# Ledger of designs, part 195: VH-VL binders against q8ixk2r445to577

Target 1, 133 residues: q8ixk2r445to577
Amino acid sequence: FFGMLQNKGLTDYCFDYNPPDENQIVGHQVILYLCHGMGQNQFFEYTSQKEIRYNTHQPEGCIAVEAGMDTLIMHLCEETAPENQKFILQEDGSLFHEQSKKCVQAARKESSDSFVPLLRDCTNSDHQKWFFK
Key: E = the ipSAE of ESMFold2; O = the ipSAE of OpenDDE; V2 = 0.75 times the mean of E and O plus 0.25 times the DockQ between their complexes.

## First folded at step 10 (VH-VL)

Design q77 (framework fv_cosibelimab)
Fold by ESMFold2-Fast, scan of step 10:
Structure q77 (fold): chain C 133 residues (1-133), chain A 120 residues (1-120), chain B 112 residues (1-112)
Amino acid sequence: as target 1 above (133 residues)
Amino acid sequence: EVQLVQSGAEVKKPGSSVKVSCKASGGTFSRYAISWVRQAPGQGLEWMGVIIPIFGTANYAQKFQGRVTITADESTSTAYMELSSLRSEDTAVYYCAKSRYYGRSSFDYWGQGTLVTVSS
Amino acid sequence: NFMLTQPHSVSESPGKTVTISCTRSSGSIAYNYVQWYQQRPGSAPTTVIYEDNQRPSGVPDRFSGSIDSSSNSASLTISGLKTEDEADYYCQSYDSYNKHWVFGGGTKLTVL
């Protein structure tokens, strides 16, 4: 699967990665932003290694969650995907982070009008349902 | 840092086509969103369309659909805007402009503009 | 589809403050970021405000941007007016429905 990774509950929003420096694409939080439909900073690839890859910049980034954290951070992809970079896209649209046993949920960033994907206990909420467009 | 250099002024007959180029230097051309904006003499800015070279995707303002084609050649870091079936009201300065992220970022670098005059 | 409406012209004396409005006809002004561009005669536009209220490096503190949801408008405010501020000013925002950029009609600022 590849394309814009859109939320079922927060219907106008897509995974979005807009690093402040073109030459340093890793180390920043993945956000949710209004879907523009043109790929680029909203284009992600779900791989057979269970990675969510960001291919718009070089080197390619892979979404990861560090132990004990709930934010999705862009890391450098590895030849063998580490456990913190593995997500299971389930039949119901849930995006399950295997290492933490939690699901990716669209959530409002505290004290702002912006939204971010966060790890939360798995529920049947549409805010935890994702699809490629 | 980043520069956009456009091709020179053109004088065209009604019914003909014009193709304006925009060559980028500095930065990472393929990852930009390159928009085309025109401005008729004494008038405001009008967005025509965009191309995102890394995906080869283009989108056009409804007013220009069917007449405008925007393309990019990554090997030469050049974007092109071709406007067909020219009319006198297409006389304008045509700008290319770069944005970092489509739909969000400002047009942070602009070409110098290309005057296209359509007259008999 | 929406339109961004600006006054055609504004004028003010050097040292004074001027505010240029940009009103969105449909949908919330706060839904998409607003940019402001300055264009002097014979030149391409340059950004003076991006993402509602941010200044690019090199743009003086005299320039500021704001959003007013109650009037569904964005505003560009220029304090301590200087003669070199004389230019056309354009607001711009994104139409998420049509996936298009929209420019305001432009405002001619005269400093006399």
Scores: ipSAE 0.435, ipTM 0.831, lowest interface PAE 2.8, mean pLDDT 90

Design q78 (framework fv_cosibelimab)
Fold by ESMFold2-Fast, scan of step 10:
Structure q78 (fold): chain C 133 residues (1-133), chain A 120 residues (1-120), chain B 112 residues (1-112)
Amino acid sequence: as target 1 above (133 residues)
Amino acid sequence: EVQLVQSGAEVKKPGSSVKVSCKASGGTFSRYAISWVRQAPGQGLEWMGVIIPIFGTANYAQKFQGRVTITADESTSTAYMELSSLRSEDTAVYYCAKSRYYGRSSFDYWGQGTLVTVSS
Amino acid sequence: NFMLTQPHSVSESPGKTVTISCTRSSGSIAYNYVQWYQQRPGSAPTTVIYEDNQRPSGVPDRFSGSIDSSSNSASLTISGLKTEDEADYYCQSYDSWNKHWVFGGGTKLTVL
C-alpha cells in the first residue's frame, strides 16, 4: 500500500513529515496535518517488511518508536527491519506496533493545538484506524 | 543557496501559446513543490498551479484549468509552465516559486520573473 | 473557497508602527498557516513571515506576525518603520478543500 495515510476518526488529517532540514530526514517526530492530497510530505509506503517508509527517492526514512517512548520518530531504513520499525496494518485499519504491543492513535500534542500519532493501548476507536488514500 | 532562474521575456500573438521555464539549482529539486504565480501590470499576485516533480503531480487554479499545463524535467531540474489560447489579459509577469511542503510552507525562493506580452 | 481581504493601502511616518490585516471570508483563519510577502517595485516577492509568526533568516526583528481567531484575521506588524519598508505586502494561505493557494489583494505601504 502507498499514498496518504489518513485517520478514520480525525478524518481531515494525514501522516505528515516536515523535517527542519530538507537534507536531514532523521530524528524528528512524525506529525498529523490537514490532508492536501498532493503526496510529497504526506506520502508513505507500507512495505512487506511491515515498515512505514517516507520519501522513497532520497535515503529512505522508516518510522520507528524508541523503547519506552510513545512518539513516532523518523529513522533510517535498515536492510533488515528492526522490531521498533515494524507495524502491522490490520484489516480493520489498526496499526499495531509489534515491539511495544500498542496501536497508533491520532492524538492532540500536549499543550498545543497540533495533532500527532502516538502509541496507545489498543482499542476499537476510530482514532486508531488508518487507511491509505 | 537555492536559486530559480527563468527564461527570458516573450512577445506573443493572441491565440498562440507560451512556455516559460524555471531552472532550479541547489537543494533537492525533485522533492520541492514548484508553483507558478502571475502578476498583471499594477495588479496583485495570482496563483496558477503547482507541480511536485518527484510524484509528477500537478494541480491548477480553476480559472486556468484547460489552458495551463505545468511539467517538470527532473534530469535538468527544470519546471515548465505552458499557457495556451493567449489573450491580451494574459499580459503579466510570470513567476515560479518553490515551497518546501505543499499546503504548509511559504514560497521561500522565487524566480526573477518572465514578462509575457500578448499583443497583436 | 475563500477570499483573503487586506486594506488597499496604509501609511505611517518613519519610526512608527504599522499593522496590516488579512481577513478570511469563510472557514477559520487558524485552519491553515498564513504567510506574508514583501514586494518592492521591479522585484519578485520575498517572504517576511511564514507559518503565521515565524521570521526567515535576514528579516529584521521589527517584522512580526499574529493570528486573531476572534476577528478571523492574520496581521503583519512592522515596528520602527524605515523608508526601505515601503512596498506592497501580500498575505497568503492554503485552501485545503480545493487544494489551492490563495493570495490577499495586497496592501501598499507608504512610509512618509
Scores: ipSAE 0.252, ipTM 0.767, lowest interface PAE 4.2, mean pLDDT 89

Design q79 (framework fv_cosibelimab; at its last look DockQ between E and O 0.39; V2 from the best seeds 0.00; counts 0 for: pae E 10.6 > 2)
Fold by ESMFold2-Fast, scan of step 10:
Structure q79 (fold): chain C 133 residues (1-133), chain A 120 residues (1-120), chain B 112 residues (1-112)
Amino acid sequence: as target 1 above (133 residues)
Amino acid sequence: EVQLVQSGAEVKKPGSSVKVSCKASGGTFSRYAISWVRQAPGQGLEWMGVIIPIFGTANYAQKFQGRVTITADESTSTAYMELSSLRSEDTAVYYCAKSRYYGRSSFDYWGQGTLVTVSS
Amino acid sequence: NFMLTQPHSVSESPGKTVTISCTRSSGSIAYNYVQWYQQRPGSAPTTVIYEDNQRPSGVPDRFSGSIDSSSNSASLTISGLKTEDEADYYCQSYDSSRKHWVFGGGTKLTVL
């Protein structure tokens, strides 16, 4: 699967990566932003290693969640995907983070008007349902 | 750092086509969003369309759909805007402009503009 | 679909403060970022404010941007007006329904 990773509950929003330096892709939080349909910084690939790759940039980035954290951060992809970079895209649209046993949810960022994907206890909420468009 | 250089002024007859180029230097051309904006004499800015070179995908304003084609050549870091079936109302300065993230970022670098005059 | 409306012209004396508004006709002004561009005669536009209220490097702190949800408008404020601020100013925002950029009609600032 590849394309814009759009939220079922927050219907106008897509996974989005907007690093401050156009040539530096690691260390920043993945956000949600209005879907523009043109790929670019909203283009992601779901791989057979259960990675969510940002592959339009070189070197390629892979979304990760560090132990004890709930934010999705861009890391460098590795030859063999580490556990913190593995997400199971389920048939119902849930993105299940294997290492933490939690699901990716569209959420409002605290103290701001912006939205971000965060790890939360798994529910049947549309805010935890994602699809490639 | 980033610079956009456009082709020179053109004088065209009604019914003809014009193709304006925009050559980028510095930065990473393929990952930019390159928009085209025109400005008729004494008038405001009007967005025409965009291309994301790495995908080759373009999107156009409704007004220009069917007459405008925007393309990019990654090997030369050049974007092109071709406008067909020219009318006198198409007389304008045509700008290319770069944004980092489509739908969000400002147009942080602009070409110098290309005057296209459509007259009989 | 929406339009952005600006006053056609504004004028003010050197040293004073001027505010240029940009009103969105449909949907919340806060839904999409607003940019502001300055265009001097014979030149391409340059960014003076991006993402509602951020200044590019090299733009003086006399320039500021704000969003007012109650009037559904964005504003560009220029304090300590100088003669070189005389230019056309354009607001811009993204129309998510059309997947298109929208410019305001432009405001001619005269400093006299």
Scores: ipSAE 0.702, ipTM 0.903, lowest interface PAE 1.4, mean pLDDT 92
Fold by OpenDDE, look of step 11:
Structure q79 (fold): chain C 133 residues (1-133), chain A 120 residues (1-120), chain B 112 residues (1-112)
Amino acid sequence: as target 1 above (133 residues)
Amino acid sequence: EVQLVQSGAEVKKPGSSVKVSCKASGGTFSRYAISWVRQAPGQGLEWMGVIIPIFGTANYAQKFQGRVTITADESTSTAYMELSSLRSEDTAVYYCAKSRYYGRSSFDYWGQGTLVTVSS
Amino acid sequence: NFMLTQPHSVSESPGKTVTISCTRSSGSIAYNYVQWYQQRPGSAPTTVIYEDNQRPSGVPDRFSGSIDSSSNSASLTISGLKTEDEADYYCQSYDSSRKHWVFGGGTKLTVL
């Protein structure tokens, strides 16, 4: 699966990554942005290694969750996907992070007006449903 | 505070082109979508297109495709809207608009508007 | 694709409450956020409601937004109507199928 990774509940919002330096893509947070289809910043791929790859730069970035965090951060992809980069995109649209045993949820970031994907306890909320478009 | 300042009024002949500028100040520019919206006299707001400067790519309303070109210059934090093959129906106030928040659909900041008059 | 339909005009006396509707022609009104803009004569539009029911700073709480899925419409409600509220009001949403911003036709509010 590849393309824009769009949320069902927070409609028309997609995974988005725009690092300050396009040549140094790691270490920043993945956000949600209106699905616009105009750029590479919303192009992601779900791989057979259970990675969410940011397929716009070389080396490629993979979404990871750092210890103790609930945000999605871009790391470099590795030959063997590390545990903190493994996600399961399930049939029902839920995006499950294996290591944390939590689901990715579209949410408004606390104390801000930003929308971001956050790890939360898994529910049947449409805000935890994702699909590629 | 973010401000959008547009170029001055234009008077154009039918068949000609007009290019309106929108300079953004007081905030970031590259990642924010800038839309162009026009309003004919006594009429409603009509969305024309949008650009995300960092991408340099624009989407256009179907009505204006092929006739409108939206560009952006990140070095000057300025967006442009060029409308060609002008006709009398294009007489309107043209606005640029920008969201307060990244990747949102609202127009929270507006330019002061640019009157474009098309007449023979 | 969808359109947003507003009444052409509404009127009410000062101190009263007025509601302006914005009906989406297809798809759920709750599918995309709805914004409301106020435009006074000779001026650029200003945002009074964004993301269905959020008020920007400086917008009085007399202004409120709501969504009604049963009627597939958004509503702008202005309570305690003041003469200064006389203006044109536009609803706006986003059509992801076309990647278009969509405005309603606008509603002229007259304060009697």
Scores: ipSAE 0.419, ipTM 0.843, lowest interface PAE 1.6, mean pLDDT 94
Fold by ESMFold2, look of step 11:
Structure q79 (fold): chain C 133 residues (1-133), chain A 120 residues (1-120), chain B 112 residues (1-112)
Amino acid sequence: as target 1 above (133 residues)
Amino acid sequence: EVQLVQSGAEVKKPGSSVKVSCKASGGTFSRYAISWVRQAPGQGLEWMGVIIPIFGTANYAQKFQGRVTITADESTSTAYMELSSLRSEDTAVYYCAKSRYYGRSSFDYWGQGTLVTVSS
Amino acid sequence: NFMLTQPHSVSESPGKTVTISCTRSSGSIAYNYVQWYQQRPGSAPTTVIYEDNQRPSGVPDRFSGSIDSSSNSASLTISGLKTEDEADYYCQSYDSSRKHWVFGGGTKLTVL
């Protein structure tokens, strides 16, 4: 799957990656922003290796969750997907992070009015449901 | 630090058009969501439409579709609202307002308002 | 499509508590965040509550917001009412079917 990775519960919000330096894409947090339909910083691909790839630039970025963290951070993709970069997009739309055994949920970022995807205990909430457009 | 400064009051005849400007400072204008909201005398707030300058395409409330054009000029950090085919019922204060995210956030900065009077 | 319905006016004495309701006509009030704005005469609106129950910096903690899913409404509550609170108050939410922001009709708060 590829395109805008959209949240069902937080209507019209998409995965968005906008690093300060577009040539140094590692280490910044993925956010949620209004879906704009322009591709670019909202273009993602779900691969057969269970990666969520940021395909706007090369080398490609892959979304990861570092041990003990709940934030989604951009890492470089590797030939064999590391465990912390593996997500299962299930038939019901839930996005399961294999290593942590948690689901990606749309949430408010602390001390701001911005939204971010975070790992949370899996529920049936529409805020944990995702789809590509 | 974000500030929105609007153009001055206008007096217009029915059937004409008006174009109100909204100059922004203090942030990354291209990623703002700039809405236009009007308020007729003694009436409530009415959302008219929005632009996100980097995308260039505006969304309009259905009531104003076909009469309102919202544009942005990134080089001057200025948004514009043009209302055509003016009627006396269009007499109102017109505000520009900034939100960070479409559909989920408050309007956290407002312009001072522009009075448009449509008089026969 | 939905409307947000507010009482046209409310009135209360200084020091008391007032609650302004905002009832959503269709779809769940909890589906989208509710914001509240204060507008004093001759001024642009200002935010007093965002994201249902959050206060911007500088807004007194006597302002609070809440959601009641059973009545499908949001509420703005002002405790310890002061004469400076006299203003018009608007609720606002997002209409997913129209992809627009929707304002309530407004409530004039009179502090007697």
Scores: ipSAE 0.007, ipTM 0.571, lowest interface PAE 10.6, mean pLDDT 86
ESMFold2 (binder alone), look of step 11: mean pLDDT 91; pTM 0.932

Design q8 (framework fv_cosibelimab)
Fold by ESMFold2-Fast, scan of step 10:
Structure q8 (fold): chain C 133 residues (1-133), chain A 120 residues (1-120), chain B 112 residues (1-112)
Amino acid sequence: as target 1 above (133 residues)
Amino acid sequence: EVQLVQSGAEVKKPGSSVKVSCKASGGTFSRYAISWVRQAPGQGLEWMGVIIPIFGTAHYAQKFQGRVTITADESTSTAYMELSSLRSEDTAVYYCAKSRYYGRSSFDYWGQGTLVTVSS
Amino acid sequence: NFMLTQPHSVSESPGKTVTISCTRSSGSIAYNYVQWYQQRPGSAPTTVIYEDNQRPSGVPDRFSGSIDSSSNSASLTISGLKTEDEADYYCQSYDSSNKHWVFGGGTKLTVL
């Protein structure tokens, strides 16, 4: 699957990667922003290795969650996907992070009107359901 | 540093077409969003459309659909805006403008503008 | 679809502070980032504020941006006014439903 990764509960919002320096693609948090439908910074690929890959930049980025953390961070992709970069896109639309056994949820960033994807205990909430457009 | 350089002024007859170029230098052209914005004499800014060269994807303001075509040539780092069926009310300065991320980022670099005059 | 409404003109004396408003006609002003552009006669616009309240490098700290949800508007504030601040100022925001950029009508700032 590939395209804009949109949230079912927060229906106008898509995965978005907007690092402040275009020459430094890694190390920043993945955010949610209003879907513009034009690909680019909202274009992601779900791979057979269970990666969520950002491939509109070279080198290519892969979303990861570090042990004990709940934020999704852009890392460099590896030839063999490490466990912290593996997400299972389930039939109900849940994105299950294998290493932590948690699900990706659309959440409000503290003290702002901004939204981010975070790892949370898995529930049947529409805020944990995602689909590609 | 990024720089956008546009083609020179044009004088056109009603009913003809005009094609304005916008050459980018610096940065990563293919991964920008390049918008076209016009400004009639004494008027405000009006967004016409955008192209994202890496996808070849263009999108247009409803007012200009059917008359405007925006294209890009990644090998020359040049975006083009072609406006057909010209009318006198199309007389305006046409700008290209780069944004890093479409729908979110500001237009951080602008071309110098191209004056298109439509007269008999 | 929405419109962004700005006052046609504002004026203030050198050294004083001026505020230019940009009001969204439908939907929350906070749904989409607001940018502000400065345009001097014969020149292309330049960004003075992006993403509601951020300043590009090279823009003096006299320029600031803010969002007011109660009036559904964004504001550009310029303190310590200088003659070189005379220009047209445009707000801009994105209409995600139509994938369309929207500009305000522009405000002519006169420093006298």
Scores: ipSAE 0.461, ipTM 0.840, lowest interface PAE 2.7, mean pLDDT 90

Design q80 (framework fv_cosibelimab)
Fold by ESMFold2-Fast, scan of step 10:
Structure q80 (fold): chain C 133 residues (1-133), chain A 120 residues (1-120), chain B 112 residues (1-112)
Amino acid sequence: as target 1 above (133 residues)
Amino acid sequence: EVQLVQSGAEVKKPGSSVKVSCKASGGTFSRYAISWVRQAPGQGLEWMGVIIPIFGTANYAQKFQGRVTITADESTSTAYMELSSLRSEDTAVYYCAKSRYYGRSSFDYWGQGTLVTVSS
Amino acid sequence: NFMLTQPHSVSESPGKTVTISCTRSSGSIAYNYVQWYQQRPGSAPTTVIYEDNQRPSGVPDRFSGSIDSSSNSASLTISGLKTEDEADYYCQSYDSSYKHWVFGGGTKLTVL
């Protein structure tokens, strides 16, 4: 699967990665922003290693969650995906982070009107359901 | 720092086409969103369309659909805007402009503009 | 597309404060970021405000942006007016339905 990773509940929003420096693509939080349908910073690939890759840049970025955290951060991809970079995209659209046993949910950023994907206890909420467009 | 340099002024006859170039230097051309904006004499800014070179995808304003084609050559870091079936009301300064992220970022760098005059 | 409506012109004396509005015809003004551009005669536009209220490096803090959801408008405020501020100002926002950028009609600022 590849394309824009869109939320079923927050219907106009897609995974979005906008690194501050074009020469430094890692270390920043993945956000949600209005889907523009043009690829670029909203284009992601779901791989056979269960990675969510950001292929727009070289070297490629892979979404990860650090132990004890709930935010999705861009890391460098590795030849063998580490456990913190593995997400299981389930048939119901849930995106399950195996290492933490939590699901990716569209959520409002603290004290802000902006939105971000966060790890939360798994539910059947449409805010936890994702699809490639 | 990013610089956008456009081709020189053109004088065209009605019914012909014009192709304006926009060469980028500094930064990573393929990852930009390059928009084209025109401005008729004494009038406001009008968005025409965009190209995102790394995806080869373009999108056009409804008013120009079918008449405008925006392309990019990544090997020369150059975007092109071709407007066909020219009419006198197409007389305008044509700008290329770069944005970092399509749909959210401002046009943070602009070309100097290219005057296209359409007259008999 | 929606339309962004600006006053055609605004005038004010040096040292005073001026506010230029940008009203969205349909859909919420807060749904998409608003940018503001300054254009002097014979020049390409330059960004004075991006993402509603942010200032680019080099733009003086006399320039500020704001959003008012109740009037469905964005505003550019310029305090301590200087003669060099005399220019055309354009707001811009994104139409998510059409995936198009939209510019306001522009406002001519005259500083007496």
Scores: ipSAE 0.309, ipTM 0.794, lowest interface PAE 3.8, mean pLDDT 90

Design q81 (framework fv_cosibelimab)
Fold by ESMFold2-Fast, scan of step 10:
Structure q81 (fold): chain C 133 residues (1-133), chain A 120 residues (1-120), chain B 112 residues (1-112)
Amino acid sequence: as target 1 above (133 residues)
Amino acid sequence: EVQLVQSGAEVKKPGSSVKVSCKASGGTFSRYAISWVRQAPGQGLEWMGVIIPIFGTANYAQKFQGRVTITADESTSTAYMELSSLRSEDTAVYYCAKSRYYGRSSFDYWGQGTLVTVSS
Amino acid sequence: NFMLTQPHSVSESPGKTVTISCTRSSGSIAYNYVQWYQQRPGSAPTTVIYEDNQRPSGVPDRFSGSIDSSSNSASLTISGLKTEDEADYYCQSYDSSWKHWVFGGGTKLTVL
């Protein structure tokens, strides 16, 4: 299914993707931003292949985490999802990244007021709980 | 880069409807948020609503809910704003404006404006 | 919606600096980005500042934006004033509760 992927702990924030070039949909970090409820750059689909797809662009983007990194970046979707693009959305709302065995957490970026989803050790924190609206 | 071209001026009677078009060229129309903003003579800017063409989703300012309908035709890269039950106070220049990301981005490109005059 | 309040008019001499404020009536000004638009007579608005303090390409560095959480306001500062800066200036921010854009009332800048 699909929608805006919102954080339970950081309640006003949603997954957000805003690449600097509208013709280049890959290579940039996924951020968290105030939920606007209108889809577009905050609209994602969770697929049967355990992908989080960004459906605003063609070709569609898929959220990935490179080996050894903790940031979520946009890659091109593949016909068969590679392991670095697979997330298990659990019943409690956790997003478990299978390849790294870590969970997606809402976190502050650097020393700024910006927020981003990052891989962290899995806890039962509301900052690691996500749901589609 | 991106250009928004609006339909021409309209003169309408009270109680009628007007439908203004906004044709986009350059960039990827479907992925934009297209807002409509009006400006009555000598007055400020007033946001009316938005459409995100790729999703067909629209949202309207509370003042215009029930009277305004914003639509988009992706095949022609054209957004439309229809305002019904026109009153003299609806006399204004109506602008369409594009933003990259709704709720965050500035309105980086604007149409030239369409003057709608409501008089009997 | 919250309201964004601007002074109706400001005036200053060429070469001087002017600051236009934009005050948010409820909720923090820092909660949502603030944009600033310039509108000359007979023209559509153009962006001079986006996301609080960023300048679009082509906008001179004489234009700057800032946020002051203590006064719950955003400010547009124009230094080295030129006669071509005469225009109406509008601030804009997003109301997350309503999912609406909100414009300030506008400020007429006169350069004499």
Scores: ipSAE 0.397, ipTM 0.822, lowest interface PAE 3.2, mean pLDDT 90

Design q82 (framework fv_cosibelimab)
Fold by ESMFold2-Fast, scan of step 10:
Structure q82 (fold): chain C 133 residues (1-133), chain A 120 residues (1-120), chain B 112 residues (1-112)
Amino acid sequence: as target 1 above (133 residues)
Amino acid sequence: EVQLVQSGAEVKKPGSSVKVSCKASGGTFSRYAISWVRQAPGQGLEWMGVIIPIFGTANYAQKFQGRVTITADESTSTAYMELSSLRSEDTAVYYCAKSRYYGRSSFDYWGQGTLVTVSS
Amino acid sequence: NFMLTQPHSVSESPGKTVTISCTRSSGSIAYNYVQWYQQRPGSAPTTVIYEDNQRPSGVPDRFSGSIDSSSNSASLTISGLKTEDEADYYCQSYDSSNRHWVFGGGTKLTVL
């Protein structure tokens, strides 16, 4: 799978990576933003290694969650995907983070009007259902 | 720092086509979103379309759909805007402008503009 | 599809404060970021405010941006007006439905 990773519940929003410094783009939080349908900063690839890969930068970025955290951060991809970079995209559209046993949910960023993907206990909410477009 | 340099002024007859170039230097051309914006004499800014060179993806304002084609040549870091079936109402300064992220980022760098005059 | 409406012109004396509005005709002004551009005669536009209220490096802090949901408008405020601020100002926002950028009609600022 590859394309814009869109949320079923928050229907106009896609995974988005737009760090402030274009020359140092790894290490920042992945956000949700209005889907523009043109790829670029909203284009992701789901790989056979269970990575969510950001291919529009060199070196390539892979989405990770640090132990004890609930935010998705862009890390460098590795030769062998570490456990914190592995997500299972399930048939119902849920995106399960193996290491934490939690699901990715579209959520409002605390104290703001911005939206971000966060790890939450798995539910059958449409805010936890994702699809490539 | 990024710089956008456009081709020179053109004088065209009604019914012809014009192709304006926009050469980028600095930064990573392929990852930019390059928009084209025109401004008729004494009038406001009008967005025409965009290209994202890394994907080859272009999108156009409804008013220009079917008459405008925006392309990019990554080997020369140059974007092009071609407008066909020219009318006198197409007389305008045409700008290219770069944004980092389409749909969100401002147009942080602009070309100097290209005056296209359509008359007979 | 939406329009962004600006006053055609505003004027104010040097040292005073002026505010230029940008009103969205449909959908919330807060739904998409608003940018503001300054254009002097014979020149390409330059960004003075991006993402509602942020200033690019080199833009003096006399320039500020804000969003007012009650009037469905964005505003550019310029304090301590200088003659060099005379220019046309354009707001811009993104139309998610058509995947298009929309510009306001522009406001001519005269400092007199």
Scores: ipSAE 0.511, ipTM 0.860, lowest interface PAE 2.4, mean pLDDT 91

